# Designs tried in a protein design chat: VHH binders against Oxidoreductase NAD-binding domain-containing protein 1 (Oxnad1). Part 16

Target 1, 295 residues: Oxidoreductase NAD-binding domain-containing protein 1 (Oxnad1), of Mus musculus (Mouse) (q8ve38)
Amino acid sequence: AVCTQAASWGLKASTLRHLTLASIIKSRRKTDHLERTASVLRREVMAAAKVCEITHESPSVKSLRLLVADKDFSFKAGQWVDFFIPGVSVVGGFSICSSPQRLERDRIIELAVKYADHPPAVWVHNKCTLDSEVALRVGGEFFFDPQPTDAPRNLILIAGGVGINPLLSILRHSADLHRDHADKGRSYEIGTVKLFYSAKNTSELLFKKDILDLVHEFPEKISCSFHVTKQTAQISAELKPYVTDGRITEKEIRDHISAETLFYVCGPPPMTDFFSKHLESCHVPKEHICFEKWW

## First folded at step 4 (VHH)

Design a30 (from z7 with Y53S D56E S57F L107W; framework vhh_7z1x_3)
Fold by ESMFold2-Fast, scan of step 4:
Parts: sequence; C-alpha cells; structure tokens
Structure a30 (fold): chain B 295 residues (1-295), chain A 126 residues (1-126)
Amino acid sequence: as target 1 above (295 residues)
Amino acid sequence: QVQLVETGGGLVQPGGSLRLSCTASGFTFSSYDMNWVRQAPGKGLEWLSGISSSGEFTSYADSVKGRFTISRDNAKNTLYLQMNSLQPDDTAVYFCARGPEDYYDIWTGYSEFDYWGQGTQVTVSS
C-alpha cells in the first residue's frame, strides 16, 4: 500500500520554535507549497502544459483540463503537481483527479481548484483562460499502482472535502483496470472499490455525476456512500439511494476490514487522523492504510 | 475583521479541571477547522487538538489524549476545550487558531494557521 510520509507529520516543533508569538499573532503569511513539501519525492520531469478546457464543479470550484505534450511526463493515481505560473512567484500544489490512462491516451490531466486568496488559486479563478500555459512537476507518495503479480485487493476510499480529488483519480484508475480486465487479455484482476465521501450537504459533494457514472458502469465492482451532516434541502431522487444522513462512522468502516482490504483516507487532518488511528486500533497493517492530509 | 477571543483560563490545583472557550467573529465559523495550541513559559508552541468544521472528527496530541476534549457549537460560533486531570506541566498560554482556508489540494499542514486569538493563561499549581 501507498502512504505519504508528509501525512504522518503533525505540527512541526522546529518550524514553530522559529516563529515568535508576536509574529504569529500579527502574521497572515502563507507558507509556500514548495517549502512545506520540500521533503516529498518529485519526478525529475518539468513539463509545459496548456489549458484546453475550464469547467465549474461548483460555484467555488473550477476544474482545468491541461494538455501535456511531453511524453516523459507521467504520474500514478493519487499524485499531485507543483503548478508553476508565469509571472506568479508562488507555486501551487494540486492533486490530479483524472486517471493515468487518460494521460496516456489523450495527453490530458485534470485539476480541480477551490477559490482562495492564495495566488495560484486566484490565478486559476480570475486570470486563467483557454490556451494559458503553465509548467508542471509530479510529486507525492499517496497513490494506487497495483502490479500484475500483486494479490487482488479491495479498496475503501474515505474522502472529506478536497480529499475527493486524489481519491477520484484512484477511483477512475480502478475503473480503467476493471474495463481492461473485462476485455480478458488486456489487464489483471483487482478487487472491489467503495467510496465514502462526507460533506455538510449534497451541494458540497463534488463530482457526484462522475462518481455515479462509474458506479452505474460497474455496479458489482464500484460502490459509493455519500454522507451529509447538515442537509436541509430536498435530496434528488437520483441521489437518495447513495446518501446517508450523518457522519461516516468507525462501525461501518470496521465492516470492511479484512486481510484483502486497502484503505485510502484523504481529507482534513482531524478526519485523516481519526480514521488512520481507528484502523490501527483494529490491527490493520500499516501497509494497508494510506492517508494524505490537506488544508 | 476576523477575531478569536479565548476565555476560561485561571489558576487551578493539580488534578483539577478547566473549560476554555473561544468565541469567533468576522467569518463563517462553521466552514473552518479549528485548533487549540499552547505555549509554556520559555518554550515553543505545542499543538494540542483539532476539530473539523462539522465537529465530526477530532484529533489530539499524545500529551493530552484521555484528559482533554475538544468540541464546538457552530450555532454560537464557539470552540471549547474541556481540560481534566490537569498537571503542573499543563501551565501555559492557550490559543485557539483557525485553520487556513480550504484550498483544494494546496497542502499546508498545521503550521499554516492564519488567525490566532490573544491567548488565555492557565496556571496549574498548589
């Protein structure tokens, strides 16, 4: 299994000791993505990319499709990119939400960016247009990349907020492998995949249509459970079968624990810490628990 | 305009309890993860506990597990820290801190808290 080293990291004492109380109270400064992830492995390739499509996943989230012509550029499902913008000194960090197969076939990756006052996010939302050019470098140790000789594994994906982005990449990669396996001579067998995705309400759940399209294509291999904690609006008939009122509970996650199951958790630190510690307390091997934190 | 105000600190005997509160204003409190951090005299900052925007997920530093409980009331824009079995080593200024804005896939870590309160003093002594 694949786990990011950065996700096991709590509040760094050395970083905090460098800062005085007065500077912390007065400062609104954001740490650069490159500084924060300096210890995380990167691929050597720096590739040019061109924006070829812009869509909205929600009022606050824009998705970009980028054409990456450089054939040496590759990634594993769950990885992210350093996002270099001409004229912008701050480097962005965004998970790839498309599958590796999409890059191999179409030379396209997809990123989804929520609006924020951080310069890369401001650029995506306010300045980015079709044909805008950026540079990309792949990084990250949170990924799903099964090999033909590996024993088949079932996947449990637990997403909160932005954590859906790399987990959607993993979900899409799993679907690609199931599709290839159905062709008999093209791929090896993998287990089932179930996504648990929590938000306050259904409007804050991203990629609902994309997720359900995969569930409908592979109903015996891919399933999902959307969890809503403060739903006040009427839930559409199409979503009702997939929506559970209330948080993702440790009890329902325990129902999926087995020697053949891998867990991928991505979301806010409290969420990732809660589920990773719970799984550890249930004696799930460290190799079977993969997590990545976000802010 | 964003403001965080901690209250509830004071002097307490070893083994005693205190409940800290942090009142938030100037932003949509229910949209942000919140944290408690402390600073002991002459020492650096120590992160203690975090709670998700919904309140459904919590995490704790090993030094306070089983003794401290974080909670929130989104209707009142208030964050709480229930502190039990207090020890002299818990003497510190306690801060509430707002997590950075949710940037889709900009990994920031706990060191990126963007707003902090002024702190409330907790002293544990006989």
Scores: ipSAE 0.000, ipTM 0.244, lowest interface PAE 13.1, mean pLDDT 81

Design a35 (from z7 with D105E L107P T108S; framework vhh_7z1x_3)
Fold by ESMFold2-Fast, scan of step 4:
Structure a35 (fold): chain B 295 residues (1-295), chain A 126 residues (1-126)
Amino acid sequence: as target 1 above (295 residues)
Amino acid sequence: QVQLVETGGGLVQPGGSLRLSCTASGFTFSSYDMNWVRQAPGKGLEWLSGISYSGDSTSYADSVKGRFTISRDNAKNTLYLQMNSLQPDDTAVYFCARGPEDYYEIPSGYSEFDYWGQGTQVTVSS
């Protein structure tokens, strides 16, 4: 995959600025190289997986639960898999929407696949059955994996469309950590999580019940705001408290800016570009802004 | 209910300037991309300019590029069109129009606009 956004730049830096930029580039390349090397080692593990459950999240989105017996297979919340289908030459790429703890406990991961005229998606929607076997390889640098020695962080998750998939993994992981802290005290405390999730109407919002179940379990730690831009049908009384008419605004997001806050943005390119550029203009450090473009 | 009201039209001399305003009510203005469209006497609709809900992205028709500037004030629920270097060919009724509601994109057709103002007349003559 090639990023073409940096095709031209009219930057004319002084010698000192040039050296500073070169140092930043060197640091970024070394960090990216180490992260890529770590991912490459994990990506070399080709794990067999078996479809053990198929559900419909919406008319256009199927959820698969995959049993992954290989204990060397692991992932961080927010990562995706290369999806290898026997007899299909095109490799799929799907974000994991379940938590790492679900894999550790049950050897299960969950993928949610929107219908598209693309061979892996066609296979999931038209050919995939219970006990179908595939091969998986983990990848991605968009993740949340706090360590016990890390300072607590508040998370702001901004989702559009199926960009909810990796953010649901992060939300579920956060809930697991809060549950471990509450039940056993063995886990360190982490900050709050707020999800902003935008779609045209409530029927296009995925995982509403799963998200609200987490909000109700941890009302002081997990919150959400569903945003609908073209709602014509009446909203149910259960959902009304969580639904806001209109787009996610810059002002709402700015209200959450602090030194302790991490931002995760996943959705269509116009949305991700808009929020990432706005957060940068507000001087949020780049290491506190994680984004992944999804189409 | 949803209303869009244009003001600021009038008679100007060639080379002059006008600023049009469109005041929105009855909906969350900051959630919608907004557009300016005009109709000259005896002619069809011509899209002139669009602005994203945040104001960060703008687009212009070639006929007005460099002469007209679109802007918005979401706190005042107001859309603006600054028109400079006006020509007799700019004589038209100017409408503001709402939509589309997706993140910024140039509209593919006028049916994508669900609400229009009543228009304001701009006449460019000596």
Scores: ipSAE 0.006, ipTM 0.207, lowest interface PAE 10.0, mean pLDDT 79

Design a36 (from z7 with Y110E S111Y E112S; framework vhh_7z1x_3)
Fold by ESMFold2-Fast, scan of step 4:
Structure a36 (fold): chain B 295 residues (1-295), chain A 126 residues (1-126)
Amino acid sequence: as target 1 above (295 residues)
Amino acid sequence: QVQLVETGGGLVQPGGSLRLSCTASGFTFSSYDMNWVRQAPGKGLEWLSGISYSGDSTSYADSVKGRFTISRDNAKNTLYLQMNSLQPDDTAVYFCARGPEDYYDILTGEYSFDYWGQGTQVTVSS
């Protein structure tokens, strides 16, 4: 189980044969998720899912909790789903932000969807209700799934915007493993995890309470640093110890480089390229730098 | 009304240079990260370069690093791409794109940019 490095995406050859350049250009913002991720591995199971809870994480982001009764449906922390909506021809792609153990225990996965003019996102924000039914298929090679015989690894998670979604899944999975270890149910050691999470202001930082709850539960194993680039409002006293004004820096990340450290990066293309390139220049092995690149 | 308009494309010989410009209007240009993206005939979109809102940070795709330079003039609301040592494989439509103040989940089938220009054609041939 190794993390996946940069992957390119493109339209199928058969699709391009019948398109004019203008038609291709018009489709650039709304290219089908299935075409974009055609080379990415999928699990075999197609599962029905029902919306059981809807919350607003920010003005632009809705979270869905989906009940997945099919017991053959499973995923690894960091993976995403193909999101099939009845009556909508465009298939969505959304990272799972809940942990694998939450699915095993409660048959629930959690997705967080930012508003966009893309049909699946429009459906989530404008048409989706409690008890809406969808179909799901798991995909992706960006994941954290340590085995008992593996050497302990420290994790550095670098998140920007909704790139927090798969990294929160990894963070939550790490916390689950620490609970299992504390209960003496597992005999292997688990490394530390530190999250660096950047947004323009604190209101756009998703899951702040969930993240800090994990930090407080495992203060010697889990830590976080929130970064805000355009904060105008006062930062609450509870968040202030965890918030740094300005972008995540190369120096901060460099201080965490070691042979036992895995880096997971999920954010806008400039962030992903900046940190993956910086880590490679510091001689971090490519298999220890985990990210997906769709451009 | 947000508008991005690319200019400066054209026909150039292999080894030549071109400078692309993108004029922005309808928003506070100095508050947004900006990007250059291209699409070659029969190919998907390729991100080339990004620049922070202040101009203090730049990044490049491996295919163009050392040959292309991104810059901006916030007083003129203009983004630039200086392209040197052009090769036939650089033939493409070039787009400027606004990096949002927040992130779009690309797995929704949308790119990470909220506004794009119409594109300008660059052809590298003898």
Scores: ipSAE 0.000, ipTM 0.251, lowest interface PAE 10.9, mean pLDDT 81

Design a9 (from z7 with I106F L107W T108S; framework vhh_7z1x_3)
Fold by ESMFold2-Fast, scan of step 4:
Structure a9 (fold): chain B 295 residues (1-295), chain A 126 residues (1-126)
Amino acid sequence: as target 1 above (295 residues)
Amino acid sequence: QVQLVETGGGLVQPGGSLRLSCTASGFTFSSYDMNWVRQAPGKGLEWLSGISYSGDSTSYADSVKGRFTISRDNAKNTLYLQMNSLQPDDTAVYFCARGPEDYYDFWSGYSEFDYWGQGTQVTVSS
C-alpha cells in the first residue's frame, strides 16, 4: 500500500537515479528471513524433521518431503516455516505447499525451494540428502482456514513464480474440504477456487500435474489459468486449454469481484503490490485481500 | 529472439523537444514493464522513467519529472518518451529496456533489466 517503488518491478525512483550498471545489479531487496519477518507471529513449537523424499519440480526448483513426528506441530494452509539447518547459521524461510490434512494423516509436509546463492537454498540444492535432519517452526499470517460457521467464499488465487507454493497449499486444502463434503456429506459449504498462475514459460510452471489433477477431480469447483509471458517452445495438447499468452490482466481479475470473493496474491513484490493496489482501487474491502511477498 | 530498437534521436537546440520510440519484437510486449535509461559521455547509466505493462502506472526520475512523458501503444508494440525543455546535460545515448521477470523466493529478490536496445543518440547543443 505504501508506495516506495519506482515501477512495478520494485525499485524506488530515488534509488534508480544516477545508478551505474553495477549499482542496478546490486539493487537487491534481499534480506535475512528472520530480519524481514521479525514482527510476524510464530507458533511456539520447534519440531525436528527428517527429509524422506527429494524430487525436482523444475531444473531450478527442488521439492523436499519432511517427516515431522512431533504431534504438536501443525499449520494452516498458506503458512511457512523457519528452516533451521545444523551447521548453517542462516535460517531459511520456505512456504509449505502441502495441505494441513497431509500433515495430520501422514506427518508429512512438502517444501519447494528455488536455487539461490543464499546458504539455506544452497544447502537444499547441494548438501541435503535423504535422512538429513532439520528443525522447523511455523509462522505467517497468510492463510486460508475457513470454519463451518463462516459464510461460504469463492477464492481467487494469483500466483507468480514460487508464490505458487503457499497458494498450492491453499488449493490443496480447498480440495480436501470439497472431497470431505462430497464423500462424507458434510453440511459445511465451500465456494469455488480459481488459480491464476504466471511464469515465463510452461517449464517454469511448478506443480502443473498436481494442479490439473485437482481441476479434473472437481471441475465445477476448481479451475485454473496458466499465463506465460515468454513461451517459445510448443505447448503440449494437454496444457493448451489452460494456457494464456501474456500476463494476468486487471480485467480478468475484475471479472471475479463480488461480495463473496476472497483474493489471495503471492509472488514477487511488484506483482503483489500491483494486484493488491488494483483490487483496492476497485473497492474490494481490505479484509477480502490477503497477500504475501516472496523476494 | 527479443529485439528492442530505439529511434527518434538527433540534434536539438536547448529548449527543444524530441519524441523517442522503441519498437519491440520477439516477445509479448503487453506483458512487460518497460523503461528508459540514458548514458551521458563518460558517465554511468541513469534510469529516467518506467511504465507498467498495462500503461496504468508511470514513474520518473527527479531530473526529468515534468519535462519527459513515458507512454506505450501495446497494439503497435511501441514504447515512447516525449522529451520537452531539453537542456545540454540531457545529451546522452537513450536506451529502451525491458523490465525483469521477477520470479523469486525469499532468498533471491533483486530487480534488473534483462534486455536492452542498442540506444539512440540525443545531442542538445547550440
Scores: ipSAE 0.000, ipTM 0.224, lowest interface PAE 10.8, mean pLDDT 81

Design b11 (from z42 with I103L; framework vhh_7z1x_3)
Fold by ESMFold2-Fast, scan of step 4:
Structure b11 (fold): chain B 295 residues (1-295), chain A 125 residues (1-125)
Amino acid sequence: as target 1 above (295 residues)
Amino acid sequence: QVQLVETGGGLVQPGGSLRLSCTASGFTFSSYDMNWVRQAPGKGLEWLSGISYSGDSTSYADSVKGRFTISRDNAKNTLYLQMNSLQPDDTAVYFCAKEVYELSPSGEYTYFDYWGQGTQVTVSS
C-alpha cells in the first residue's frame, strides 16, 4: 500500500517534516542565497532528490548527479535550484549544468559545486555520499527556451570561471535540439552556438572534454574559444586549437553581433558589466542581452 | 569615490627592506579582504599576499613566503606590506587590490574590483 507510506522519492515522512522545518530558518549572512534571490520567481514544486553519482570536475569542484523522480519537477536550460539539506539551516543555490532533456529522459539533473566555507558547499564536499537525500525547488529568470514557432537565433555564450555552469546547460540544450533537428519531423531549426570561456589557466577550465565532445559532434553548429589569462604550463596539443592567451575582447564579441543573435553572459560581476555595457553601446537590444545581476 | 593609494616604493639594494603602504578611501575598509599584487617589467600580474577583513588570516605566494609580511590597520584604513631580504627579481610595480566575494547560483566569485595605481620597487645595486 503505497498510499499509506508518506514518502517522496526515498524520503520518509519524518525527513520531509524536518526539511520543511529547516527551510523556514533563514541565514542572516550578506551572502545568503534566499535573501539575495528573494525577488526571483520560483516554480511551485518542491521535489525530493537522491544523489546517484559523485565526480570531481577539478580539485575544487565536485559534480553531483541527482535522481528526481517527481515528474512535476522541470526546469529551463540556465535555471538553478534552491538546495535544501536535512539538518542544515542554510539553503544552497546551485545552477543546473545538465539539459532539460536529460531530466525528461533519465530523471537526472547535474550540479557542479565549488568548495567554499558556506554550509551547503561544505556539506556537498565533506558529508554528501551516494544515496544522500535533499529537496529541490527551481528558480531563475536566466534561461534559453526557444519555441517551435520562433525564428532561429544564434547564441553567443560568455562564461567566466564557475559561470560556465548555467551556460553548459544552455549549450547542452542546444546540442539536444540539434540532434532532434537531424530528424525534421521531431524538432525545429535553431541557430549556431559559440562559447567564449575564460579562466586563469587550462586546469581551471571546467568541462573541457564535455564541451569539445559537443564541438566535434556538431562542428557546423557549435564552436568554442577558451581564454586563459595566467597560463604558465604548456598547453596540450588537443586544446591548443581552442585556446587563446589573454582575456575575451570586445572585438571578438563584436564580430558576432546581428539581429538574430542572443548573448548570454555569466561570470564575475566585472565581466558581466563589461560585456553588457559594450553590447548596449553597439546597439544590441536589451532583450537580446541575457544575464543575472546580484550586485 | 573609491581610491587606493600605494606609497613606500623606491630603490633598494639586494638584501634590503622596504615597507609599502596602501591608503583606502570611499568604502568601509574593515569589511573587505585586501591583497598585494605585482607586475615585473614585461611580465604578467603575480599575486603575492592576502589578508582577511579582520586581519586574523593571511596567505602568501611561495615566491615571497617567509620574506614578506602583510598587515592592516583598520582604524587608519591602511594596508601594509613589509618586504625583507629583497632580491633583484622583486623589481616590479606593486599594487594593492580590494577583494570582493559574491555568492550566486552559478557559484562563488572572488575578484578584485578596485586597484591602486601602483608603486615602483627597484632592487638593484
Scores: ipSAE 0.256, ipTM 0.584, lowest interface PAE 3.1, mean pLDDT 85

Design b12 (from z42 with I103W; framework vhh_7z1x_3)
Fold by ESMFold2-Fast, scan of step 4:
Structure b12 (fold): chain B 295 residues (1-295), chain A 125 residues (1-125)
Amino acid sequence: as target 1 above (295 residues)
Amino acid sequence: QVQLVETGGGLVQPGGSLRLSCTASGFTFSSYDMNWVRQAPGKGLEWLSGISYSGDSTSYADSVKGRFTISRDNAKNTLYLQMNSLQPDDTAVYFCAKEVYEWSPSGEYTYFDYWGQGTQVTVSS
């Protein structure tokens, strides 16, 4: 059925270490997103965008809302943009964390950028202001775009750290489809969505309020489990029902394996490799396991 | 092919000093940040210290700050940890860890991809 990932060289597991090492060496010498992702499919539209809102999701992560007036600009939930900054020679790459319907309705996309010594991230954190103008181009093969003729699928989203960004887009898109179905009847059905989201502590879990708002709006369709590995502060009463101490386990994921389930994994390379390998060992078809690999 | 081999552990009395070495092979040592991590008996992993690939930047856990010094010799592919004023609570297996970071559109990921076998440090009278 329907699931895609960015890996294009058809490599076996035994070559993963060599691929990882080559990628790491490149990241040390070059931080150019455009060169690193040269083989990844892009949409042809290059659109102007204007910063219309700036917020902080955490001390290290800044969220931008961008107005994109060009109506030919569109994306699928889970995709990212090439981020072209006037006066900055290095091109950024950032996952869209808002839904396609938000773009259709308001001409707005949302990006969440973690601070790094990479020039586009430095620009977002230190120079970007309201009304700053950039150019955007959509790319990526990690997405959820169900069609009306498709069989309904359940989604399991496994996020680590900033890997929440494309998965939040998928979660928000799923919520939009559930909202449309509730309003319009049974003309287009989708399955349930469960998010597993791991970070060191609750302050590093991004978009907690947005995620819980969706869980509360669709309690029988959307659920989440937050995982914290190094929590030292007390967890608030509001979050406590949703937080588990410790890593996301194979057993928790195994309980959700079925012929109707699609898995989307986005996080640090060890997490992505761990869960994709575990799911494959449980006989989940490769086309039902979606992840991007840049190492 | 990638190997990290720690040496220099042993028995030392409280207040004593010890120097650990980690010899790296199978990768370009001068291109990666390196770290020291320890595990005391029955406890989890504790990060102690990190050093940038150039050797220009260092960082330390509060528990060892002022007592331990991390350094590296890129020509010899060797990482060092100079441990001074050792205490019984410093008794642990000490690991050398290779740090990698990967950039993707979702963000920057930092993790340890290779670890040494560890070297035992026992602080006892």
Scores: ipSAE 0.148, ipTM 0.539, lowest interface PAE 4.0, mean pLDDT 84

Design b16 (from z42 with Y109W; framework vhh_7z1x_3)
Fold by ESMFold2-Fast, scan of step 4:
Structure b16 (fold): chain B 295 residues (1-295), chain A 125 residues (1-125)
Amino acid sequence: as target 1 above (295 residues)
Amino acid sequence: QVQLVETGGGLVQPGGSLRLSCTASGFTFSSYDMNWVRQAPGKGLEWLSGISYSGDSTSYADSVKGRFTISRDNAKNTLYLQMNSLQPDDTAVYFCAKEVYEISPSGEWTYFDYWGQGTQVTVSS
């Protein structure tokens, strides 16, 4: 019995030490959302939100529409939320893909979550239902929020994979401003927007219909170029005018460099590093190159 | 200063075997998943195999499954690739790559942040 008791105490001590070391190792890998974004500004409001619609944008990406009744909850296009789930100790981080005006009008934000082994993503895909409740806090310094007195800027949005999410928010916000400014005769308050969106094939391009609807609504203000790197199936007639085989090239991006152009890049870290470094090498001011990097 | 150095390449006959080593320095090797990638003459990069930071989980491309074995020695900061039943189309420069797994609001990303200089493997009669 004494030997069993001594072994039990030893095991508990070893287990506690191993748990501490595992936590340190995971922190060093910088895979935790809160650790990765610890220096990023958050808004003070933490708001309750209720899932009011669930759709699949693709087999691996689930879209949530969340009702946020708290009128003090607001965000800028391109920002994300800390995603607090009752009973889940891990906090998620998800970019808002809807526009600020959608929140003002309908009290709805939209999140698009790709399946991952990370507990918040697993919850969204496997446990989340209509009327599920979560808490949200807005964060992020990657945003587009032009003021009426600002000189108009042209936007180049460079998206890869699910990096489309915050860029779609910016694109939708730009469209909302074009609608408002057309009514008020203030279209000069914002410039044009061109989206470059890369994926392996057309089935992995998210929000194709939503993006093309905006292009068709504002053909002189909004344009897009879809890039596919490993397309094996035939491209549909509807998409063919907008699809280019191969990677987004430095030359295509360079053709858009001007004093009035802002670049927003969101995608896999190698893509973000590639385009941000290329733009810096072309002497684009750092304040005109917008991206988030924590690696 | 992160450094990955591949060794063990060379000339081998078809059907032969070769073992590649990758020695890591400048980071905590035991905390990161590691991969082998190759580039054949005039071709793009081809991922071959990956191993978890602990060594408990491995994965392989179909082209090398059953012929190649990835392993690691965390005490020696060394990654290995045992290559058996080598074929002429295995001729390539072989790279060791450090894997990073990141969760961000824009998504979950797996990518390679550091690569070795490569070691040449030539399979010919």
Scores: ipSAE 0.165, ipTM 0.545, lowest interface PAE 3.7, mean pLDDT 84

Design b19 (framework vhh_7z1x_3)
Fold by ESMFold2-Fast, scan of step 4:
Structure b19 (fold): chain B 295 residues (1-295), chain A 127 residues (1-127)
Amino acid sequence: as target 1 above (295 residues)
Amino acid sequence: QVQLVETGGGLVQPGGSLRLSCTASGFTFSSYDMNWVRQAPGKGLEWLSGISYSGDSTSYADSVKGRFTISRDNAKNTLYLQMNSLQPDDTAVYFCAKEEVYEISPSGEYTYEFDYWGQGTQVTVSS
């Protein structure tokens, strides 16, 4: 009669299975960031960067603010960096979660790194300190960069886990454009943005405060729906209006299909494949379905 | 609505064979890795075997390696476990479990969970 695993015994038992299966899965999927992304376009600039702030977004995710003095260093919302660490032979790959305007104004980018037993992630979590120096190179073909002459588009962002990182960059960039429009009385309009963000529970939803701050600043332009698939703890009063129990469904996404809508999907491979194939089956043009695959 | 329904359990003598089936509905079966797990009386869950979404990669716990074979038919939305050389210690409820990946590390690491289970099928190995 139970459709899902029971919380109490399932939590303990899933931990034991998780440890065993994680070891086997890691063994099957041995790939390096540079090897996986060898065919992906990179920008030419290699820039030095210094760690100027370190915060913990969650127990498993550490956020870095990096000062990038090189004015030739630039990126588009949704792109990532090759992350070169002195003394570490393995090159990391991390999505930028801050906006392009933050870099232009403050010369700062933000990265959020989930702990993993992989040398770049280990370095970020265990060795990185204030003033640590790294080198960065921008890559990626997954981005949102609307021009003033473009017809306004509505965005649907579909995030899973750390796939929120590039989508937060896009969300923050959209908010920056809405502020520019309000401040300068521009002749063009910018469309709406809705974020669907799925995780196991509310503790694994990253950047909740930052996301909700944007929703509250632009309630008619920015909206969000958090999805939790295995929530056992009580949901706070502040989050409850934004949280849906259960998975992001095909029906919810279909309700947003129109000629003016762009879809950005970033999450686990099964999620990316599921939503991209579903949208194609609904006759959404491939150029309106944006995603990047990570192994 | 996600449903996983196991069939094929029953009473079998030591040294015998059984084939378990799990029929999936309510999700795109061909997009997800699938697993078999079991629970013996008075014991915790034990992971037995996993298969990739394509069927190209399989893995087994040492306790069943060489005796059990996992397979899938994506056209039929069905997962199988062929069990040979059954032993009394194989007596357990056998569960089909869907694997979900919730996090992807940019460096190629990720986390996973069994987000849906069937109700299980009882296998009893006894003379």
Scores: ipSAE 0.016, ipTM 0.307, lowest interface PAE 6.8, mean pLDDT 82

Design b20 (framework vhh_7z1x_3)
Fold by ESMFold2-Fast, scan of step 4:
Structure b20 (fold): chain B 295 residues (1-295), chain A 127 residues (1-127)
Amino acid sequence: as target 1 above (295 residues)
Amino acid sequence: QVQLVETGGGLVQPGGSLRLSCTASGFTFSSYDMNWVRQAPGKGLEWLSGISYSGDSTSYADSVKGRFTISRDNAKNTLYLQMNSLQPDDTAVYFCARGPEVYEISPSGEYTEFDYWGQGTQVTVSS
């Protein structure tokens, strides 16, 4: 249940030493995923994957279900994939939002991709169809993988924007473990999970139904708090009990600090820096504060 | 129409200081978060610092925290980066960038969503 901090932005191979100003300008709007994450551990398996379902989570976010037949392909909840597209020279980086158990049972992983001018995102939104084929390689040191002999830990998940993607994987994995415990009557169990998820408004909160389905299935084990910073539209009756106006506060997070609690933070750099430093200032051990840096 | 223009770069000796400015035009500057990003020779883009539209919140990369200070003057449509204790490793082209709204940045690194960038200003730290 130990998480590793990773730093990767600004870490590079030597290929960028002789850029012209025009080349610099072209790269300034976006950076290549492989370039940003060059220092991050990868699994060895390169697996073929086929798109078997496409849905929209929001007007700007497209979800893909990918069939991965290669049985050597595996991941831990919270990890991401290098996304290799035939005919596209830029490699994408997308967090897996489904659980490891979904891959084991169905050979399916789920990715959710927000629209951007970045070539892999453009491909997902404009060119990707059912039966499109890609190649995947798992990476990342941000994960939750409890073992049966581990002491139970409570999880606090702090998500911002598309940072929900790897945290949804962790939430879904936790639900799978609670379901297995209930079904099999095992002594193996994990603690509670609370998700804090912030976006500008409720339309930008991704996976609301999936998250609330888990809360309703395990009301004593899974809880959530949605935070909206610029809500203008009326909030639906189903969401109102779970929505708080304003930012996730340091006080709300402090109320959950204990020796048994692990914190997973995934969001934009200001949010990740703010909460990780706040938790350290409250004497939370570094190994209990889990996040990745991509800046 | 939208323009960001950086100034204030130059040659400075190790331990020295420089103040970079970025003048914005063609949009309501006070409504947007702003960022500083650099590209050192032989390296990729490195995000350094961000500031909220009001100036109330600032964030820094660990490599520059305690040495660099971001600020803004919304009346002048100008973003600043005060750089102290400069080191040879700070040699880079420095860009200002109009930032995304806070929670829209992808943690996977596939999206930066900085939609407008300046031309950059060269900072060289050498003896």
Scores: ipSAE 0.000, ipTM 0.211, lowest interface PAE 12.0, mean pLDDT 80

